# Ledger of designs, part 17: miniprotein binders against b5y8h6

Target 1, 289 residues: b5y8h6
Amino acid sequence: MQKVIVVTGLSGAGKSTVSKALEDLGYVVVDNVPVDLLHNLLELYEAKNQEQLVAVVVDSRSLRHQGEVSKFVADLKDLKNRMPLDVIFLEASTDTLLSRFNLTRHLHPLVHATGSRIALIEAIEREKELMSELRDVSDVVLDTTGMKERDLVYQVENFIGKDRGPEFYLISFSYQRGLPTNADMIYDARVFQNPYYVDELRTLTGLDDSVAEYVRADHNYGRFLDLWVELAERSYNEHIKMGKPYLVIGVGCTGGQHRSVLVVRDLSDQLTKNGHKVITWHRELGSVN
Key: E = the ipSAE of ESMFold2; O = the ipSAE of OpenDDE; V2 = 0.75 times the mean of E and O plus 0.25 times the DockQ between their complexes.

## First folded at step 13 (miniprotein)

Design k1 (at its last look DockQ between E and O 0.58; V2 from the best seeds 0.00; counts 0 for: pae E 1.6 > 1.5)
Fold by ESMFold2, look of step 13:
Structure k1 (fold): chain B 289 residues (1-289), chain A 101 residues (1-101)
Amino acid sequence: as target 1 above (289 residues)
Amino acid sequence: SPEDLRKLLERARELVEKAKEAEKEARELEKKGDVEDALRAYYYAFFRYLWAIWELRQALELETDPERKEKIRKEIREYLRKAYELEEELEELKKELEKLK
């Protein structure tokens, strides 16, 4: 069975935009589904056509009390044991949601009085508290604060496509030629002994075994590599909670030929061994691995 | 295997199509002065080109015909050139965004 997408989240956070993006990707999107009908609907699709791409958008009016949210969480856990299923939770800042409701003139599900800014703020904050349990068990949390419609579409395409994309991009670079344009983190490989000052190694790269032996022989190499792997994985886990589809790490040394190339190579090997999909770009060498 | 090779090439082609669409949209946004949105679209294109090259390099390892291997190498070189071009454009656009703030 193809992976099923369940879209949920705070009222006004962008569910309609996500629905549109999923339709454009070939999903049959069933909108405004009450939580009580979720099992029946998905079982029907499973029995009818296991190759169909199905996305379900949960009706926020079904999630107005803690008992309903807790039951929905239990239902999601049960469904995940029976079929491949991801939950996308949409959220935004209170100020952003307030602005969106004022602009659209739609009434928040937890408030009855129109025009009351205080009542709307309290309803938004109450919904955030109510939905916290669901947020905590969701596979992807997208913060739509400051996102334009097109940006959200891009993020959905990155998370929901048929083939899951890379989790890490590792870029080796030369400090002399400048930092990568969109690195989330920079590791400085200049802390290791420099092969440039060894005549036989000077014209080689971090892809050559003799350079690798020289740099790995630095007494602190293994320790730094272990720490950098741990930092990369922990940073990735926190960034994906914020809705980032991948983590970009730049590794630099002066010339970008030796130490940074080796570190990217070894970091990629370890992250791949740990089960991650990793793409490397040795910017100064012109190779992608 | 021929099946694995076909899948790699199909994925690379789709990734490049999406990258080119995003690049075209980014240029339109840049013309309108929407620098932040242009940056996001250019980043999308940039990482899609890197992903496509990654798929093509795996395809190159599976391909045995010298003529088809060279075709794949030419594609890799073209998309790598585009990645370097985009990195330069992104750096210039980031400087422009900083001035507008």
Scores: ipSAE 0.599, ipTM 0.881, lowest interface PAE 1.6, mean pLDDT 85
Fold by OpenDDE base, look of step 13:
Structure k1 (fold): chain B 289 residues (1-289), chain A 101 residues (1-101)
Amino acid sequence: as target 1 above (289 residues)
Amino acid sequence: SPEDLRKLLERARELVEKAKEAEKEARELEKKGDVEDALRAYYYAFFRYLWAIWELRQALELETDPERKEKIRKEIREYLRKAYELEEELEELKKELEKLK
């Protein structure tokens, strides 16, 4: 997304994975930069090579005290005003972090001794508190809870890459055949008049003009479409904040051939007009628009 | 622009390669009995193919040479077929997962 990225977050949340993924995307990654030098370093990089993608990884090793965090936050705010800079904050649940530390046997930066499970939990919570201010000013908070390395890589590739992936995946489907498994939300197109009972339309699809005209003639169609567009955009914005760079919307009808297909088309058209990158899939038709 | 066209085609190719990798991973996971992870990997492959198709369609709009257009159309058809096949596999795997729960 931005030429300059700051990667930060909780220990064990996946910064190393993100760093590697960014390297694979062509970013020059600088790890563990002292906070006091970050401003100068980023300015220098921007001044020397504005085309170079740069990622800076900052962790709790560099941010040991609240004062350092506050200073870092202030520096980031200043930098954002001067250059295109995004801050990515990685986090995970305490249980997840605990599990990861147990598996890797890495010592938590805030743990001074080979600590008990209790000590590790305390350290994780302390770090969470310490980094809270930084989290609040981050552009993207990525919750890596439940993510495997490959999932995190995928998120980075889709979101952080210079070439953003699709913002919306719209999938038309049949309720009779089941919901799309990765759908974040489902729109029910069955609320509109059913073309299936019209003999001339039964064998056609939502791709056909006659079907489109019939369903669009429903008095609720325009209003629902508007609401669904608004909901999609609002949801997308919230998902970005949650670290998911795309939204999957399933649109269903009984057979997945008429109403759902049409709604997906019309949603796609409107979202595209609004400036979004939209991919459509008509599951039951086996087609992509 | 010609440069834009080139970028679109390059991106599409990269996406296809990533899709193939994800598909391979999914199959391996499936063999290991990691159904949930396999399902996820298949979805990644699926969405990457869809993304590639989208990029190719954009490229098709910019391409003016008939032979190159036909090549792009051929690729789109191929990847549509792959996406369809993956969707079927996903559905089957989903059913299997439901049985395991």
Scores: ipSAE 0.398, ipTM 0.763, lowest interface PAE 1.3, mean pLDDT 87
ESMFold2 (binder alone), look of step 13: mean pLDDT 87; pTM 0.867

Design k2 (at its last look DockQ between E and O 0.56; V2 from the best seeds 0.00; counts 0 for: pae E 1.8 > 1.5)
Fold by OpenDDE base, look of step 13:
Structure k2 (fold): chain B 289 residues (1-289), chain A 101 residues (1-101)
Amino acid sequence: as target 1 above (289 residues)
Amino acid sequence: SPEDLRKLLERARELVEKAKEAEKEARELEKKGDVEEALRAYYYAFFRYLWAIWELRQALELETDPERKEKIRKEIREYLRKAYELEEELEELKKEAEKLE
C-alpha cells in the first residue's frame, strides 16, 4: 500500500480498529479531518515528511451531505494525481452494522436521537447511499461482515499496510490426515502417476529430484499445473475484490509426501516467477520452502 | 541493500511477536470453548510464523556475514519448530471439534 492512506467507509464498519492497526504498523493516524482541509494537510505533510506513513480517517461526521461527498471525491482524485494515495473503504452488511450498533449502543452519526431499530436501519441505508460515490472511487473495499476485530487487524496487516503480506499460501497435505482447515481451494495431486509404487521413490519425498522427474513425466502434469496456476491467479484477483488479500491453496495426495509436495513446489515457482509472493508449507513433512 | 536486510529482519521480528500474541489468544479462546475462533487464531499465528520464516529466508539471501547468517538460520529453525507445533495443535483441535459435532 501507499505511504498515504485514506480510510473511510460506513459507520460501524471498523474504522477505529483499522486506525489502531495502522498505528501499530507505524502510520500516523489523523482522525476526523475536515474535508476542506484534507488536501492542504496531505500536501503539507508530503512536503515535510515524505518518509512518514500517514493515514487519514474520514467518516460521515465529516461528510454529512452529498455535496460534501462529491467534493471529497473530487479532491481525492486530484490528490491521487499528485501523490501516491490509496483509499480504503470499509463496509459491512446492514445486519452486521445494526448488530454492532446495538451492542455498542453508539449513536449513528445520522441519527439525532435514540432512535428505534427502524430509524437505525434507515440511517444505515442512508449512509450507504451517501457514501456510494466514495465507494466507487476507492482503491480497496473491505467488507468486514463477519469479521472479528482480530480478523480485521489481520486484514490490515496483510493488505492495507505498506508491506503487503503473502498473496498465496500453498499447503501440501495428506488426504488421509484431513484437509487444511483454512484452505480456500483444494487441488488433487492424486491425478498423477503415483511414485509410491516405485520402490526407489517410496521412501523419498517430492523434494527429491528423482520423485520430481517421475511425477513430472506424467502426460497431464504440465497441463494441470498451468491450469492450477491460472486458477490460482484468477481466484486471487477475485478474492481481493472480496476483501481477502490472500489465497490459501491446499494440494493433496494420499500420503502427502510426494505428489502434493512436488505440485506445491512447482506452483510456488511459477507463481513466484509471475511476480507473486508465495509461502509454502509441507504439512506432512513439517517444512517450509 | 543493508537497509533492505534490516527491514526484512525487523518485519520478521514483528511478525513473530504478532504470532505469539495470536497464539496466546487462541489458547484463551480454546479455554473458553470457542473452538472455531480458536482455530482461526491458531491459523493466524501459524501463517505469521510462516511469513516470518519467509522474510528471514529473504534476509539470509542478502546477509553476507557468516555469524549473522547462522543467527538467522537458528531463528528459522526455531520458528519452523513452532510452526510445526502449531500445526499439530491445530490438527488435534480440529479432530476434537469434529468429535463434538
Scores: ipSAE 0.363, ipTM 0.746, lowest interface PAE 1.5, mean pLDDT 87
Fold by ESMFold2, look of step 13:
Structure k2 (fold): chain B 289 residues (1-289), chain A 101 residues (1-101)
Amino acid sequence: as target 1 above (289 residues)
Amino acid sequence: SPEDLRKLLERARELVEKAKEAEKEARELEKKGDVEEALRAYYYAFFRYLWAIWELRQALELETDPERKEKIRKEIREYLRKAYELEEELEELKKEAEKLE
């Protein structure tokens, strides 16, 4: 079955914009679903069509008290045992939420739920406290503070869609030409012995076995590679938690022909063996793998 | 398998459509001076082209017909050209943004 997306979060944090983005990605979006109906609704879709892309947007009016939130958390855990399911939690700063409620003229659910008039600011802060348990167990937390609608759509398309894309982009580059655009991390392969000064290797690249053997023979190569693989995976895991769908690593050497190419090749091999989707781009060679 | 080949080609087409749309929007945003939004749209397009090429490379490994393989190779060359163009655009726009800050 295709992974089900459950959208939840703070009132006013952008659920309607996320719903529109999901529809554009081919999801059947069921909006404003009360929490107590979620289980039955998802069972119906599972029985009907396991290839259908389904997203459910939970009605925040169903989550007015801690007991309801705790019950929802338990229901989500049970559903995750029975079907592939991700929970996306939307949030924003109090100032942002306050502005959004003023623009829409809608009352915050907790103003009515308390049975007394509560200032909108107090209601927003109380909802944040109430929803903290749900936030903590959500698979992705998206902070919509300061985002224009277009930014949120792009972020949803990056993270919530038909398929999650590649997890790593590994780019080999020449320091003489300059760093790749938007790299999250840079690994410096100039620390390894340089094939350029070996006549037979000078005109070859890191794709050639003789260059690879030469560079791998550097006494520190294996240790650096192991550490770089570990760092890449740990960094990726933290990026995912922050709602960033992939990690971009640039690997450089002086000419971009030998050492950086080999390191990207070996990093890609190891990350792929570990189960990751990896794209390589040898910028100075003009190839993508 | 034939279905794997079809899925790869369909995904690549979808990625390129999204990349082209984002490019168009990025250029409009740049003209309006919305630099951070433009950068994000250009990055979106850039990585979608790289992703499309990755799907097409896998399709080449499965495709057996020489004529269809050549069509795929032509697409890869086009999208690689666009990726290099976008990297130059991103580099220049980022450089301009730093001068204004």
Scores: ipSAE 0.549, ipTM 0.857, lowest interface PAE 1.8, mean pLDDT 84
ESMFold2 (binder alone), look of step 13: mean pLDDT 86; pTM 0.858

Design k3 (at its last look DockQ between E and O 0.50; V2 from the best seeds 0.00; counts 0 for: pae E 2.7 > 1.5)
Fold by OpenDDE base, look of step 13:
Structure k3 (fold): chain B 289 residues (1-289), chain A 80 residues (1-80)
Amino acid sequence: as target 1 above (289 residues)
Amino acid sequence: SPEDLRKLLERARRLVEKAKEAEKEGDYYYAFFRYLWAIWELRQALELETDPERKEKIRKEIREYLRKAYELEEEMEEQY
């Protein structure tokens, strides 16, 4: 959990929701701090309480010109070298932002008058351009398009909160019964020798040691497992950057009882050893671990 | 520790509440994973719980939420 978070992004993208969520997580949220005082503010908080979580909200009201954005970006880079600091950038589609502004009847910071729909669109696009450099240096970009407020809160809680949600959901399944609809990717465990043709193993599951020993004896098993772990971790890292703090992996075999179950277990074990929070669901066995 | 157990149970309860709210709103995807998470937390609690009656209560809850997860999966398959 990063002690210091900078929340920024487009007007109407959900900064207020994120701020509230961070407050609920124990962050002291400071809004609209002049960029020039950010360093001093953070130093002050560190000096007073090293364990105090601080979130700073910076919006386009504070960053009115490109020069200010560039300076802020430079300051953020310097701060990151001095302390653990994450930058969260919130964005949404132009259509979504338009809709939100219409609903809230709030004026866009870059619109001086009750402008036409066209004026609002132009303001949104100008802000996107203005904030582009800041977006590029952000650690997390959250696209809140189509998100409900609760979804955004959940993302914040999972990513930043002490009670981080699971990073991986591993689902064992049978190809005969259909793919998990919610999986981000699928691993095919059918590439390994099939214990189903061994009479002693047919009635057992991938939870049993005898089945595990048989399938692990496959010359490809260790290599595939290593590759799958690496792929999972790499994919997870990219998902975090896109604002999805978890990865769903389906592992399939023919019956969903032996090879898929074993692979899920072994993947879970390795990912857990690597420091990840992993939830497993054996769909065909009816168990969650 | 007893405190750890309490935290797990409280977290599970909050997750279930969120799942139920999501289900009411038709967000079956969100609800599904919240139930799985809740079950995971309850399983951890079950490992720490020593009272047989409390263990059985936790087991009953796990079974209930598993059933819900399966129902939600079926509903998602129909929608997608």
Scores: ipSAE 0.571, ipTM 0.871, lowest interface PAE 0.8, mean pLDDT 87
Fold by ESMFold2, look of step 13:
Structure k3 (fold): chain B 289 residues (1-289), chain A 80 residues (1-80)
Amino acid sequence: as target 1 above (289 residues)
Amino acid sequence: SPEDLRKLLERARRLVEKAKEAEKEGDYYYAFFRYLWAIWELRQALELETDPERKEKIRKEIREYLRKAYELEEEMEEQY
């Protein structure tokens, strides 16, 4: 059976956006599912079509009291023992949720009186407290505070759906042709020995072993590469927190044929060994790896 | 791995569809990186494919999507 996605979280936090994005990825999304029907629904899909991509959006009206939340947590634990399943929990700041409820004019499921800002704030804070147990056992927690609709869609497409996307794109480029406008960061490989001035290497590229040997022999190469790998990983972690789906690093040298190509190759190899999904584009060579 | 080949080709198709949709909405940055990802999937599919006619079809797709990537980069530079 394909991995089932269960979408839950705070009222107003973005479940409809995630639902729409999953539909666009080919999921059959079953919305407003009461928690007490979850087992039966998922067992039906498992029995009928194990190749079907299924996502379930849980009806928040089924989670009004701690007993119901605790039961749901227990049900999720049981389901995870029986089928591949991820729980995605959506949240946002109280101020963000207040703004969203005011704009839509929808009632919060825990509000018993209308028009009171204090009652709405209390309901939001009560829901956060109530849902904390569920949040703690969720596989992914997405904070949608400050996140535009399209950012959340891209997050679903890159990290939440069936196929996980790349974490890094590495672009080798020529300073003569100009900086890639696509890049979040630029590494300057012109600091290393230039193979262009070695006749035997001039017409080769950073994909050739003889060029690689020459550039790696630069006494600074290993140190810079190690630091650049660490910087890339730290930068990635911060960019993901800001809602970016991946980090783009440009590596440049004068001609874009030798040093930048090798650095991208070696950087990609190390990031892949560290467990990252990496795509490289040697802009001046026309190759993607 | 015929199932692996099928999955790679299906992913590439979905990525291209999303890239084209993004182009129509003016999101050239997103479209660009989805084309690169599609090419990456297609290169892996090319390694698994054994039929010469199907291999050539994959190579044509890679060339087309690589052309699109360069076109999108140029467009982003003009409007950056």
Scores: ipSAE 0.634, ipTM 0.896, lowest interface PAE 1.2, mean pLDDT 85
ESMFold2 (binder alone), look of step 13: mean pLDDT 84; pTM 0.826
ESMFold2, look of step 14: ipSAE 0.403; ipTM 0.813
ESMFold2 (binder alone), look of step 14: mean pLDDT 84; pTM 0.826
OpenDDE base, look of step 14: ipSAE 0.475; ipTM 0.826

## First folded at step 14 (miniprotein)

Design l1 (at its last look DockQ between E and O 0.76; V2 from the best seeds 0.00; counts 0 for: pae E 1.9 > 1.5)
Fold by ESMFold2, look of step 14:
Structure l1 (fold): chain B 289 residues (1-289), chain A 80 residues (1-80)
Amino acid sequence: as target 1 above (289 residues)
Amino acid sequence: SPEDLRKLLERARRLVEKAKEAEKEGDYYYAFFRYLWAIWELRQALELETDPERKEKIRKEIREYLRKAYELEEEMEEQK
């Protein structure tokens, strides 16, 4: 049997988006499956269709009490002993879930008064408490707080797909031409000595060895580069926890030809040596590497 | 290897399809990065390809997608 995907998590956290992404990957998706039916449903698919890609979206209304959650966890452990199975758990912050919940369109405007909002907050927080055991045994936990639909789709594809996507995009740019769109962080390479004021280097770029030698000779260069590598890796780890697919770092200098280009080169080399997949774009030079 | 080349080209094609879908839906930021990723895959394919005509086809695609990336960045900057 091919790997079975079980989608579970907090109510309102994005199960329909994950369902759509799995369908696009060729999975037969069975939506709104009560927990009590899961074991029997998957056994039937195993008996009838050993090669079929199956995903099941569990109905959270089946998980109202701790005993039901604990039984579901036990059922998942048993199923994992019988078939290849991964569990995706979706969550989001209480504020995000509150924003995503809405009453029916016929609801009187005053229902969102004090009592109704408090009851919804308490229900969300109670669900988080109940689902803690299930969350702890899930193979992937996706926090959808602030996540665009496309981010969630990309995370599902990376989890299922055979090829890991890039972890970093590094963009060298000119401050005179403006910051890259969607940069998560900006490193300012203007702190290093400027090759522009050396006649022999002015017309060269950070791709030329003589420019590299000049900029690397700045006594702060190695220390800044080491700190920037560490910051990049720590920032990436926090972004992936929030469900972001990759980290975008812009490196700037005034003209975008020398210092920013070199820093992107050296940062990319070190991150690649550390095992990361890195894409670079030298915006002012027109090259991708 | 020939199988590696085929996989790189197939991934690039899928990335471009995703980029075009994202662009149609107004998700210009994700379209932009999907084009950059596709270019990266195509550059790897170019290193493996030996046939001059197929190499030129890959170079042409890279130029097209790089042009799209700059166009998308410019459009996003104008909307700021």
Scores: ipSAE 0.524, ipTM 0.866, lowest interface PAE 1.9, mean pLDDT 82
Fold by OpenDDE base, look of step 14:
Structure l1 (fold): chain B 289 residues (1-289), chain A 80 residues (1-80)
Amino acid sequence: as target 1 above (289 residues)
Amino acid sequence: SPEDLRKLLERARRLVEKAKEAEKEGDYYYAFFRYLWAIWELRQALELETDPERKEKIRKEIREYLRKAYELEEEMEEQK
């Protein structure tokens, strides 16, 4: 985690969201600093040897011409040689940016008049070209295409934070009580032999060894578990590409106490062994692990 | 270590703050998962904490945030 971060990128790509997220992480965010003053500001910071986390937001309003961008890039290179500094560049697809501008009704900085859709596209492309040199020297390029604000916040937290956020949320549940509304996918644990009909196991849960042994003895258990792990990991990778840096999996059984709980445990164990950060929630048991 | 414990508690606090903000904004989905994450952090903290009073405080917070998570899940269901 660098003490000094420069946030830049395309208009509409989410700089405001990132700025807020950094504030929440303890950064003092300085927005709309003239590029000419940035060097002085950071030099002053260095001279004071401050422990304070600082993020500087630079946008195209401050970088109107290619010459200014080139100068800023040169300044950044110089600063990086003097202090630990990370540059984050935010971008998104032209279509995404168009959509965002239409929703927010904000004018693009390079559009002087309430322009046509075509004018906005041209402005976006021009800004992309203008910022290309800056993008090339950025330490992190975040493509916010398809990301919701919350997802972008999560990405910032994962990237800037010392600790990675959870990659998987596994939720055990009862089909009788309804599906989790926030699950990306559902695994049906009812395919395994039901311990409910065993008197000794009925009053226990999937957290108990006797229940675990009984359900794991199912001839399909191991195979399904392997497939579910693989599916989870593959899905996670695709979700990252879509801008969601975590996957939510619901695992259901009839009562939500035995088979679903066990599967969540075993999935969590395997995914954790594979190097993933996993949070489990047993909805019907009222426990989070 | 005591430092590790402090970090866990601080992270949990920040997560809860974010969850509350999200809840105010009507983003129940985000709030829900932040509470779950906070609970997860607090459970780890509970394993490191040795003071009984502090343990009880952590347990109380966990129970509170679990309740919030359940409430948020119900709210999400109603929004369907």
Scores: ipSAE 0.485, ipTM 0.828, lowest interface PAE 1.0, mean pLDDT 88
ESMFold2 (binder alone), look of step 14: mean pLDDT 85; pTM 0.837

Design l2 (at its last look DockQ between E and O 0.74; V2 from the best seeds 0.00; counts 0 for: pae E 1.8 > 1.5)
Fold by OpenDDE base, look of step 14:
Structure l2 (fold): chain B 289 residues (1-289), chain A 80 residues (1-80)
Amino acid sequence: as target 1 above (289 residues)
Amino acid sequence: SPEDLRKLLERARELVEKAKEAEKEGDYYYAFFRYLWAIWELRQALELETDPERKEKIRKEIREYLRKAYELEEEMEEQY
């Protein structure tokens, strides 16, 4: 995470939401800065308070012509050489932008009159073209298509924030006590041999080696685990596209103490080995790891 | 390192504040996961902390936030 962030992008793509999210993360946000003053402002902030997080929002109101965009791009390149600076570019599909403008009743900066749907489309396309050079030099391009405001906030917090949030939340649970209501998907660990019927294992949990060995001895265990890992990773990638930078997986068994716990552990281990940040919650055991 | 410990604790605090704010706004889903994340950070801090009193403080916080997580889960279940 850079101490200085420039937020730019298409009108209606969510700059205001990102700005607020950055404020919540401790950034001082300066909006609608003239491009000519951007360099001076950023230098001033760095000189006076190197520890202060600063975000500058630049929109098309300040970049009306290609020449201004080109100059701004040149300025950004120069600034990047002088200070740790990231440029975030927000975009969305034309249809999404149209919808948002219709909902907010805001006029597009490039539309001079209460224009027809066609005029708005043309304005959006013109802005895309105008901002294309800036997009090309951006460090992060966020496609906010289909995202709710809250989703965009989550994206900012997890990707732009100081620390990346967890990518996976794995929750072991008992089917007898109900499904986690906040899970994106549920894995059924009841498909494996049940240690409950083994006297020596009944009083133990999936955290114990003896239980682990017993359940892992199931001929399907390895295959299911592999499939669940693959499914988790694929689903995570799709969730990112949807604006949710984490996946919640519930793993259930009858009692929530043996098979579900073990599967969560093993999934966590494998996903972690694959480079993911994973949080586990064993609901019935009352533990978070 | 002591610095690492400090960072973990600071992160946990920030997460908890976000969780509390979310809870006030009725976003129990967000609050729930922020508490879990905070607990996760605190557990890491607990592994680094050597002072018994500070350890106990961390443990107490973990228990508190875990309770909150359970409460939030129940609230979500009632809403759906």
Scores: ipSAE 0.550, ipTM 0.855, lowest interface PAE 0.8, mean pLDDT 87
Fold by ESMFold2, look of step 14:
Structure l2 (fold): chain B 289 residues (1-289), chain A 80 residues (1-80)
Amino acid sequence: as target 1 above (289 residues)
Amino acid sequence: SPEDLRKLLERARELVEKAKEAEKEGDYYYAFFRYLWAIWELRQALELETDPERKEKIRKEIREYLRKAYELEEEMEEQY
């Protein structure tokens, strides 16, 4: 049997979006499954179709009390011993969930249909407390606060595919042509010695080894590169916590031909060695790596 | 390998389809980065492809999608 995906989490946190993403990836998604039926359902799929991609979205109405949550956790542990299974837990801030319920007018499972705004807030907070044990044992916890639907789809694709989408986009650019408008961070490579004033290097680019040797020989280069790698990784970690799927770094120099290109190359090489999927765009050269 | 080549081409097609959908919805930033990702997949496919005619078809696709990426960047700049 292929790895089974169980989708659970806070009411209103985005289970339907994740369900759709899994369907688009070829999963048969069984929606609104009560927790007490999970074991029987998965045994049926295991017995009849070892090659089928199956995802199960758990019915939040089955998880209204601590005893039910604790039993579900135990059932998941038992199932993990018998089949390959991962659990995706969805959450979001109380404000985000409140907003989503107001827009959809969907009834929270812990609130009467005519409940007040205060009752809804208390129901959301109560659900967070109830679900904490399940959250703690889940294989992936996705915080959907402030996340566009498309960003959530991207995160799901990264998790289940093992064929992760890019974590970094690195753009080399010319200050004369202007900053890339979507960059989260800008590194200024003009601080390094300029190959333009060396006749034999002037017409080359940061893709040429002789330019690379010249710029790397700048006494500041190694230190700045180390710091920029560290800053990139720390910034990426915070982006993920805030719901952004990737970090965009622009690296500039005057002409966009030498120093910025080399820095993007070296930064990409180091981030890739550290296990990140990196795409580079040398904007002034018209190349993507 | 031939199977790796097929997967790269299929992923690139999927990425372009998503980029076109996002562009139609006005999500130019998402579309832009999906085109860059598609080009990246196609350049990997170009390294594996051995047939000269199929290689040229891949190169034409890369040029088209790169042109799209530059166009989208210009659109995003105007919206600033």
Scores: ipSAE 0.532, ipTM 0.867, lowest interface PAE 1.8, mean pLDDT 84
ESMFold2 (binder alone), look of step 14: mean pLDDT 84; pTM 0.824

